# Designs tried in a protein design chat: VH-VL binders against q0aze0. Part 5

Target 1, 268 residues: q0aze0
Amino acid sequence: MKIILVNNRFKENTEKKAQEIAGQLSALNVEVIIDNGLDEPYAGTVDFIMVLGGDGTMLRAARRYGQRAIPVLGVNMGTVGFLSNIEINELAEYLPLILREEYSLEARMMLEVAVFQQQSLLTRVFCLNELLLRSNSPRMLSFALEISGQKLEPYRGDGLIVSTTTGSTAYSLSAGGPIADPQLDAFIVTPVASHIINKRPLVVSPEREISLHLLEEREAIIGIDGQIKMDFGAENRVLIKRAPHPLLMVNLKAKPFFTSIDRSLQRQ

## First folded at step 4 (VH-VL)

Design c6
Fold by OpenDDE, second read of step 5:
Structure c6 (fold): chain C 268 residues (1-268), chain A 124 residues (1-124), chain B 107 residues (1-107)
Amino acid sequence: as target 1 above (268 residues)
Amino acid sequence: QVQLVESGGGVVQPGRSLRLSCTASGFTFSSYGVHWVRQAPGKGLEWVAAISYDGSNKYYAESVKGRFTISRDNSKNILFLQMDSLRLEDTAVYYCARDLYYDKSGYSPYFDYWGQGTLVTFSS
Amino acid sequence: DIQMTQSPSSVSASVGDRVTITCRASQGISSWLAWYQQKPGKAPKLLIYAASSLQSGVPSRFSGSGSGSDFTLTISSLQPEDFATYYCQQANSFPLTFGGGTKVEHK
């Protein structure tokens, strides 16, 4: 078995813990790779991904490795979030199950985000939570939203969020989006400070495609999972689809989403 | 069990070349970075060179840079050290060592398995 | 390059003694430090990694501590088989570097 440990290089405690765990796994004849903020994702094949940290680390891991259809386990290290399954102090207990591959998997839909300059692809990213379009100035944006070829009335506001159901408890929630069952596949389109009072979020089928572009010469920003940022202008367009592969999240311990959501939200 | 076995050491004249080999067994060689570490007689340990699991990255100590070349054949589970322009100060037991794991640099910073070493000495 | 200063160069001790070896890095290396044991005519053996993590199979009488620039290897109760030379090694960045070694000798 080959395991990659993903930690946050900016958090020394996670780095040290990754080293410790790596040594322990090696002692059990497990091959181990540590992604401690590698410039590029590890290119070799792995059987299991263990994410050490919080939701942010999981999001990064998902973007880096999620397309490989590899089981991903979130191991929380003292943070509050929605994407970890077990606590670091529980790892020893569950390690035998991991090594025996005795666990269930939960498929989480990811976004495929493609950003274009005219007809040229600038970047393509798979992400777990959301794509954010927002103004880079105090002025509102005017932008066009198209869903499967259906053009909606122009949006005016600070921005727009296109989120997975997993991402519904992230920035979308703060912007007034609904909390979605993570077992449901759907897009959540949440306006950010819309000019139209009571502009409602949209719940969109994962089978549809979402397109965004600006209707005027304004400077905007595209944000992905709150970690990737890029400039977005009138010459750019973004296309959002369901990723061809879901993130396979390991479920070792039952974690009731709805019974724990209030607790989690209160702690954030 | 994990084993590393060095070979190719011997007596050489200054300015000559020598090629060391390290044969690995008991683990997936292609998954690990490996290193050469040397030890002069009665002296301490000195890191010499490292090569990533796929051979894409190589690192050298300043003392051997430009003279030594580290390489590997993953199909045969062999690590090599081509030593050119040998100097008297290169006299040492040369160890090959395996990475404990793959880390931020593409290598494990720690060496969990070592070979028995092969001695390189010089004749006048 | 990161220089590793190890002290003492040698220590005389008896069985049962507490032995402490220190290693100082010329710059901060976080917890990227290992300790090795080497007996005459043998290859080094990994004892401690990540400054304080005990390698599998190593007796618990060995322990490592420290972070940043100052590190310590401790043998809580020296055993006959522990008479050897010990080396620290920084794993923070290339080139990898070792301390000068500490020889633990019988008093």
Scores: ipSAE 0.437, ipTM 0.793, lowest interface PAE 1.5, mean pLDDT 93

Design c7
Fold by OpenDDE, second read of step 5:
Structure c7 (fold): chain C 268 residues (1-268), chain A 124 residues (1-124), chain B 107 residues (1-107)
Amino acid sequence: as target 1 above (268 residues)
Amino acid sequence: QVQLVESGGGVVQPGRSLRLSCTASGFTFSSYGVHWVRQAPGKGLEWVAAISYDGSNKYYAESVKGRFTISRDNSKNILFLQMDSLRLEDTAVYYCARDLYYDRSGYSPYFDYWGQGTLVTFSS
Amino acid sequence: DIQMTQSPSSVSASVGDRVTITCRASQGISSWLAWYQQKPGKAPKLLIYAASSLQSGVPSRFSGSGSGSDFTLTISSLQPEDFATYYCQQANSFPLTFGGGTKVEHK
């Protein structure tokens, strides 16, 4: 068995713990790779991904490795979030199950985000939570939203979020989006400070495609999972689709989503 | 069980070349970074060179940079050290060592398995 | 380059003694520090990694501590088989570097 440990090199506690766990796994004849903030994802094949940290680390891991259809386990290290399954102090207990591959998987829909400069593809990213279009100035944006070729009335506001159901408890929630069942596949389209009073979020079928572009020359940015940022202008367009593959999240311990929402939200 | 076996050492004249080999067994060689570490007689340990699991990255000590070349053949489970322009100060037992794991640099910072070493000495 | 300074260069001890070896890095290396044991005519053996993690199969009488630039290897109760030379090694950045070694010998 080959396991990759994903942690954040800027958090020393996770770095040290990754080293410790790597040594322990090696002692059990498990091959181990540590992605401690590598510039590029590990190119070799792995059988299991263990994410050490919080939601942010999981999001990074998902973007880096989610397309490989590899089981991903979130191991919480004292943070509050929705994407971890077990706590670091529980790892020893569940390690035998991991090694025996005695766990269930939960498929989580990811976004395929493509950003274009006219007809040229600038970047394509798979992400777990959301795509954000936001003004980079005090001025409101005017932008066009198109869903499966249907052009909606122009949006005016600070921005727009296109989120997965997983991402519904992230920035979308702060912007007034609904909390979605993670077992449901759907897009959540949440306006950010819309000029239209009571502009409602949209729940959109995962089979549809969503496109965005600016209607005016304004300074804007695209944000992905709150970690990737890029400039977005009138010459750019973004296309959002359901990723062709879900993230396979390991479920070792039952975590009732709806009963834990209040607790998790209160801690944030 | 994990094994590393060095070979190719011997007596050489200054300015000449020598090629060391390290044959790996008992583990998936292509998954690990590997290193050369040398030890002069009666002296301490000195890291010499490292190569990533796929050979895409190489690192050298300043003392050997430009003279030594590290390489690997993953199909044969062999690590090499081509030593050119050899100097008297290169006299040492040369060890190959395996990474404990793949780390942030593409190499394990720690060496969990070592060979028994091969001796390189010089004649006038 | 990061220089590693070990102290002492040698120590005379008896079986049962507590032995402490220190290693100082010329700059901060967080917990990227390993300790090795080497016996005459043998290859080094990994004892401690990540400053304080005990390698599998290593007796619990060995322990490592420290972070940043100052590190310590401790043998709580020296055994006959522990007479050897010990090296620290920084794993923070290339080039990897070792300390000068500490020889633990019979008193």
Scores: ipSAE 0.119, ipTM 0.701, lowest interface PAE 2.6, mean pLDDT 92

Design d14
Fold by OpenDDE, second read of step 5:
Structure d14 (fold): chain C 268 residues (1-268), chain A 124 residues (1-124), chain B 112 residues (1-112)
Amino acid sequence: as target 1 above (268 residues)
Amino acid sequence: EVQLVQSGAEVKKPGASVKVSCKASGYTFTSYAIHWVRQAPGQGLEWIGGINTYTGDTTYRRKFQGRVTMTADTSTSTVYMELSSLRSEDTAVYYCARSPDYYEDSGLFYFDYWGQGTLVTVSS
Amino acid sequence: DVQVTQSPSSLSASVGDRVTITCRSSQSLVYSEGNTYLSWYLHKPGKAPQLLIYDVSNRFSGVPDRFSGSGSGTDFTLTISSLQPEDFATYYCLQATHFPLTFGQGTKVEIK
């Protein structure tokens, strides 16, 4: 068995823990790779991914390795979030099950985000939460939204979020999007400070494709999972589809999603 | 208009605690992190730490760990920084600043808007 | 900690002058996934600092086009193409690629 440990390089405790866990796993004849902010994702084949940290760490891991259809376990280390399944102090208890592959998997839809410069592909990214288009100036954006070739009326506002149901409890929620059951596959399209008051979010079938482009010569920014940013101009297009592979999240124990939502809302 | 308004100047004795507030307005409070930076007299800027206003997660510079506590009140869109066991070296202007980072593992921080600063004087 | 060193520490210039401030980090500021988190700030006494440039070369909203940023890896530059009266201040660079976040020591731009 070969396991990747993905930790948060900005959290020393996660790094230390990764090293400890690596030692323990090695003692059990498990090959371990530690991704402590590697420049590039580990290219070798692996059987299991443990994410040590919070939701941000999970998002990074998902972007890096999610397309490989590898089981990913979120191990929370002192954070509040939605993407961890167990706590770090529970790892020892569940480690035998992990090694025996006695766990269930929950498939979470990911986004395939393709950004184009005219007809040329600039980048393609698979992400777990959302794509954000936002203005890079005090002025509102004017942009076109197309869903499965259907051209909607032009959007005017600060931006737009296209999120998975997993991402519905992230930035989309802050922008007024609906909370979605993560067991449901769908796009959530949430306007950000739309010129039209009470512009409603859209829940879109995962079978559809979503495209965005600016209708004027202004500078914008594309954000992916709040961790990747790139400039977006009039010559750019973004195409969003359901990723061909979902993230396979390891489910070792029941996670009370809806109670967590209540807790989160109390902080909003 | 995005604004960060901080509480007024404080004068404290060594060993005391100070709690500075930063009230945010003009934007979605939980969509941005708030950080604290200070400047001692004649010195440069020093990052203290930050708080994710959505999750409540905090990140502190090691130097301040154990003495600093950052909290966020979403009902009032206010972030607080409490610094305990004050010493003369803590005399500084303290700034809150907004960061567009949403997730704790982004490693991405720049400060697009700043509070006006709060002078904290520690003297016997 | 990553050290960030600005140069010069201070300079005197006249209105209309081209001003260049450099920032050098002890480590590369390139983060995984290709971003470099270096930003520049203007700070006047008694006022809040102001963001000028983020991500090396992106001008913040409302910032005059006379301000520009460049660089890569460990070496970065802020350029003021034509210094204006309101530009006399202290400038700071900030690296946010590595924890903890660290500022340069500052560059004071004074009137000649």
Scores: ipSAE 0.031, ipTM 0.662, lowest interface PAE 3.2, mean pLDDT 91

Design d7
Fold by OpenDDE, look of step 6:
Structure d7 (fold): chain C 268 residues (1-268), chain A 121 residues (1-121), chain B 112 residues (1-112)
Amino acid sequence: as target 1 above (268 residues)
Amino acid sequence: EVQLVQSGAEVKKPGASVKVSCKASGYTFTSYAIHWVRQAPGQGLEWIGGINTYTGDTTYRRKFQGRVTMTADTSTSTVYMELSSLRSEDTAVYYCARTEWLDYGDFVDYWGQGTLVTVSS
Amino acid sequence: DVQVTQSPSSLSASVGDRVTITCRSSQSLVYSEGNTYLSWYLHKPGKAPQLLIYDVSNRFSGVPDRFSGSGSGTDFTLTISSLQPEDFATYYCLQATHFPLTFGQGTKVEIK
């Protein structure tokens, strides 16, 4: 068996724990690769990914490895979040199950986000939570939203969020979006401070395609999962569709989403 | 649903011109480029060229330069391919196909149903 | 122009068989930004071609799990884990890293 341990190099506690766990796994004849985000993603074949840390680390892991159809386990290290399955102090208990591959998988839809300069590709990424378009100035944006070629009325406001159902409890929630069942595949389109007070979020089929572009020469920013940032201008287009692959999240410990949602939100 | 619908079959004489249309629907027309690909009888697929539907810029395979013209009408979401000085070797099924960008090439995810162009005396 | 050699030109197989098709390019298909623009298509007579795999290994929406793509640099493979009746067709690889775009010569998968 070969396992990737994903941690955050800027969090020393996760690095130390990764080394410790790597030693333990090696003693059990498991090959271990540690990914702290410094190097390129490991290109070799692996059987399992263990993410040590919070939601941010999971989001990075998903972008780096999600397309490879590898089971991904979130191990929380004392942070608040929605994407971890077990706690670090529980790892020893569940390790035998992991090694025997006795666990269930939950498929989570990801976004495919492509940013263009006209019709020149600038970047294409897969992400677990959301794409954010926001103003980079005190001025409101004016932008066009199209869904499967259907043109909506122009949006005016600070920005727009397109999220997965997984991402519904992230920034979309803060912007007034609905909480979505993570077992449902859908886009959630949430306006950010729209000039239309009653502008409602949209729940959109994952089979549809979403297109965004600015209608005025304004400075804007594209954000992906709160970790990738790039400038966005009038000559840019962003296309969002369902990723061709889901993230395969390991479920070792049942976590009732709806009964625990209030608890999770209160901690944030 | 994304659809590319092409014009009907054409029969032309050598030296004539043919203009095939490709009407796009179900997506943002100017967000995607269109390629043209053909297949002669008993042969494989051959790339002809592509058009940026946003700017109108075109890229043609060298062998077709001077004979092929691609245009885009944003008002009708239609792309056209005109091939002049037709030869018997131009007999083929011609396809339009959608791609995300033109400058560097990309995969084509949706295809038209094809248009048979027959060149005969 | 980048030459793309597809192998085999044709093969006979039965339902349930594992089928492997290879595509070799005359030069690396890795773009300067690190992406590799190699895709696979299924084509039946009288029908429009269909995208199966893009960017070497990404399965297009609606494509069954039995189709998979792999490879790097100049060598690429399409695998059908268990051939189904609807899979008998001609398959093409396409490189789009370099202009002009070039297809493999095709692989016809026939009933044994």
Scores: ipSAE 0.474, ipTM 0.812, lowest interface PAE 1.1, mean pLDDT 92

Design d9
Fold by OpenDDE, look of step 6:
Structure d9 (fold): chain C 268 residues (1-268), chain A 121 residues (1-121), chain B 112 residues (1-112)
Amino acid sequence: as target 1 above (268 residues)
Amino acid sequence: EVQLVQSGAEVKKPGASVKVSCKASGYTFTSYAIHWVRQAPGQGLEWIGGINTYTGDTTYRRKFQGRVTMTADTSTSTVYMELSSLRSEDTAVYYCARTEYLEYGDFVDYWGQGTLVTVSS
Amino acid sequence: DVQVTQSPSSLSASVGDRVTITCRSSQSLVYSEGNTYLSWYLHKPGKAPQLLIYDVSNRFSGVPDRFSGSGSGTDFTLTISSLQPEDFATYYCLQATHFPLTFGQGTKVEIK
């Protein structure tokens, strides 16, 4: 068996724990690769990915490895979030099950985000939570939203979020989006401070395609999962569609989503 | 649903011209480029050229330069391919295909149903 | 032009068989930015071609799990883990890293 341990190099406690766990796994004849984000993603075949940390670390892991059909386990290390399945102090208990591959998988839809200069592709990424378009100035944006070629009325406001159902409890929620069942595949399109006060979020079929571009020469940015940032101007366009592969999240411990929402949100 | 619908079969004489249309629907027309590919009887697929539907810029395979013209009408979401000075060797099924665009190089994800062009004296 | 050699030209197989098709390019298909624009298509007579795999190993939406792509540089492979009745067709690889775009000559998968 070969396992990737994903941690955050900027959090020393996760690095130390990764080394410790790597030693333990090696003693059990498991090959281990540690990914702290410093190097390029490991290109070789692996059987399992263990994410040590919080939601941010999971999001990075998902972007790096999500397009590969590899089971991904979130191991929480004292943070609050929605993407971890077990706690670090529970790992020893569940390790035998992991090694025997006795666990269930939950498929989570990801976004495929393509950013263009006119029609030239600048970047293509897969992400678990959301794409954010927002103003980089105190002025409102004017931008066009198209869904499967259907042109909506122009949006005016601070920005727009396109989120997965997984991402519904992230920035979309803060912007007034609905909480979505993670077992449902859908896009959630949430306006950010629209000048139209009654502008409502949209729940869109994952079979559709979403397109965004600015209608005026304004300074804007694209944000992905709150971790990637790039400049966005009038010559740029964003295409969003369902990723061809879901993230396969390991479910070792049952976590009732709806009964835990209030608890999780109160801690954030 | 993404669809590319092409015009019907054409029969032409040598030396004539043919203009095939490709109407796109179900997506943002100007966000994707369109390639044209043909298949002669008993042969494989051959790339002809592509058009940027946003700028109108085109790139053609060298062997077709001077004879092929691609155009895009954003108002009708339609791309056209015109081939002049037709020869018997131009007899083929012609396909339009949608592509995400990086210097005209990328995969094509959706195809038209094809248009048979027969060149016969 | 970049030559793309596809092999075999044809093969006979039965339902349930593992099928492997290879595509070799005359030069590296790695783009300057690190991407490799190699894709695979299924084509049946009288029908539009269908995208199966893009960027070497990404399965297109709706494509069954039995289809997979692999490779790097100049050597690429399409694998059908268990051939199904609807899979009998001609398969093509396409390189789009270099102009002009070029297809492999095709692999016809026939029923044994």
Scores: ipSAE 0.244, ipTM 0.718, lowest interface PAE 1.8, mean pLDDT 92

Design e1
Fold by OpenDDE, second read of step 5:
Structure e1 (fold): chain C 268 residues (1-268), chain A 123 residues (1-123), chain B 112 residues (1-112)
Amino acid sequence: as target 1 above (268 residues)
Amino acid sequence: EVQLVQSGAEVKKPGASVKVSCKASGYTFTSYAIHWVRQAPGQGLEWIGGINTYTGDTTYRRKFQGRVTMTADTSTSTVYMELSSLRSEDTAVYYCARDESYYDYLSGTFDYWGQGTLVTVSS
Amino acid sequence: DVQVTQSPSSLSASVGDRVTITCRSSQSLVYSEGNTYLSWYLHKPGKAPQLLIYDVSNRFSGVPDRFSGSGSGTDFTLTISSLQPEDFATYYCLQATHFPLTFGQGTKVEIK
């Protein structure tokens, strides 16, 4: 068995814990790779991914490895979030089950985000939470939204969020989007400070494609999961689809989503 | 308008502790992390550490580990930095700064700063 | 720790001058996902520092277009195309790719 441990580069304790866990796993004849984010994603085959940290760390892991259809376990290390399944102090208890592959999986839809420069693909990213288009100046953006070839009326505002249902409790929520059951597959399209008050969030079928481009020569930024940023101009286009593979989140412990919402949202 | 307002100047003796506050306003408090940076007389800026106001997680520069404690009070939108076992070398202007964050991820971009708090350590 | 060295440490310039400040890191500041956490700050005595540029080349909101950032890997530059009276200050670069976060030693821009 080969396991990747993904830790948070800003949390030394997660790095230390990763090393400790690696030692323990090695003693059990498990091959371990530690990913602290500084290096390229491990290119070899692995059987299991363990994320040590919070939701941000999980998002990073999802972007890096989610397309490989590898079970991903979130191990919370004292943080608040939605994406961890067990606590670090529970790992020892569940480790035998992990090694025996005795766990359930929950499929979470991911986004496939493709950014183009004219006709050339600049980048393609798979992400778990959302794509954000936002202005890079005090001025509002004017941009076009197209859903499955249907052109909506132009948007004017600070930006737009296209989120998965998983991401519904993230930035989309802050922007006024609905909370969605993570067991649903859907896009949530949430305007960010729209100039038009009646621009409401859209819940869109995962079978549809979403396209965005600017209608004016303005500087904007694309953000992915709040961690990746890139410049976005009038010459750029973004295409958003459902990722071909969902993130396979490991369920070792029951975690009721709706009962955890109040607790998590109280911090916001 | 985003504002970070720090507590007033402090004068301390060596070995004492100082606790500086940074009150945030004009934005969602828990959506951003707060870092602390200091500048000693005639020196440059030095990063001390940061706190994620959402998760409560802290990250300290090794140099300050064991002496610095950062806390966040969400009810008052205030972050605190306490530095103990003060030395003359700790004499500096201390700044809090807002950092764009996403859950447990910190970007390290300080978009807004407090006005600074002078901490003087002298016998 | 990653060392960040600015050059020059100080310079004298006149209003209207083009000013270039460089920042060199001991390691690449490119993160695995392509992000480069390099930002520039302006600091005047008795005032709070101000963000000018983030992610190498992005101007912060409200920052005049005379400020620009460029660079990659380990070498970065802040350029002021036409120095204005309010630009006389000390400038710092900050790397946040590697822990711990580290500033350059600063560049003081003085009036000639």
Scores: ipSAE 0.510, ipTM 0.833, lowest interface PAE 1.0, mean pLDDT 93

Design e11
Fold by OpenDDE, look of step 6:
Structure e11 (fold): chain C 268 residues (1-268), chain A 121 residues (1-121), chain B 112 residues (1-112)
Amino acid sequence: as target 1 above (268 residues)
Amino acid sequence: EVQLVQSGAEVKKPGASVKVSCKASGYTFTSYAIHWVRQAPGQGLEWIGGINTYTGDTTYRRKFQGRVTMTADTSTSTVYMELSSLRSEDTAVYYCARTEYFDWGDYVDYWGQGTLVTVSS
Amino acid sequence: DVQVTQSPSSLSASVGDRVTITCRSSQSLVYSEGNTYLSWYLHKPGKAPQLLIYDVSNRFSGVPDRFSGSGSGTDFTLTISSLQPEDFATYYCLQATHFPLTFGQGTKVEIK
């Protein structure tokens, strides 16, 4: 068995723990690769991914490895979030099950985000939570939203979020989006400070495509999962689709989503 | 639903020109490139060229350069392929096809129904 | 131009059979960013070709799971795990990493 341990190099406690766990796994004849974000994603075949840390680390892991259909376990290390399944102090208890592959998987839809200069691809990213288009100035943006070729009325405001159901409890929620069942596949399109006071979020079928572009030259940025940032101008467009592969999240411990919403949100 | 609808069958004499149309619907027209592919009787698929529907830029297979012209009309969401100096070897079913980007290759996710062009004396 | 050699040119099979088609390119189809633009298509006479697999191993929307793609670099494979009546057709691979775009010669899958 080969396992990738994903941690955050900027969090010393996760680095230390990764080393410790790596030692333990090695003693059990498990091959271990540690990914702390310094190097390119490991390109070799692996059987399991263990994420040590919070939601941010999970999001990075999802972007790096999610398209490879590898089971991903979130191990919380005392942080607040929605994406961890077990606590670090529970790992020893569940390790035998992991090694025997006795766990269930939960498929979570990811976004395929492509950014273009006209019809030139600049970047393509798979992400678990959301794509954000926002103004990089005090002025509002004017941008066009198209869904499967259907043109909506132009948006005016600070920006727009396109989120997965997983991402519904992230930035979309802060912007007034609905909380979505993680078992549902859908896009959530949430306006950010629209000039229309009661502009409603949209729940869109995962079978559709979403296109965004600016209607005038303004300073804007694209944000992905709150971790990737790039400039966005009038010559750029964004195409958002359902990723061809879901993230396979390991479920070792039952964690009812709806009964935990209040607790999780109160901690943020 | 994404659709590419092509014009009807054509019969031409050698030396003539043919212009085939491809009308796109169900998606943002200028966000996707259109390519043309043909299949001669008993032969495989052959790429002819492509057009950037946003800029109008084209790229043609070398063997067709000088004889093929691709154009895009954004107002009608229609792409045209004109082939001149027709030869008997140009007899084929011609397909338009959609790709996501233009600067380099991409997979073709949607195809037109095809247009039979027959060149005979 | 990048040459794409598809094999076999034709094969006979029965419903339920496992079918494998291969494509080999004259040079690597890995693009600078690491993407490999190899796709597979099903084509029946009188109909438009249909996309089956893109980027080597991704099934297009609506494509049954009996279709799968694999490979890397210059060698690629389309596999039909259990052939169905509607699968008798001609299959093509397409490389789109390099211009000009080039197709394999095609593989006709016929009923035995």
Scores: ipSAE 0.500, ipTM 0.818, lowest interface PAE 1.2, mean pLDDT 92

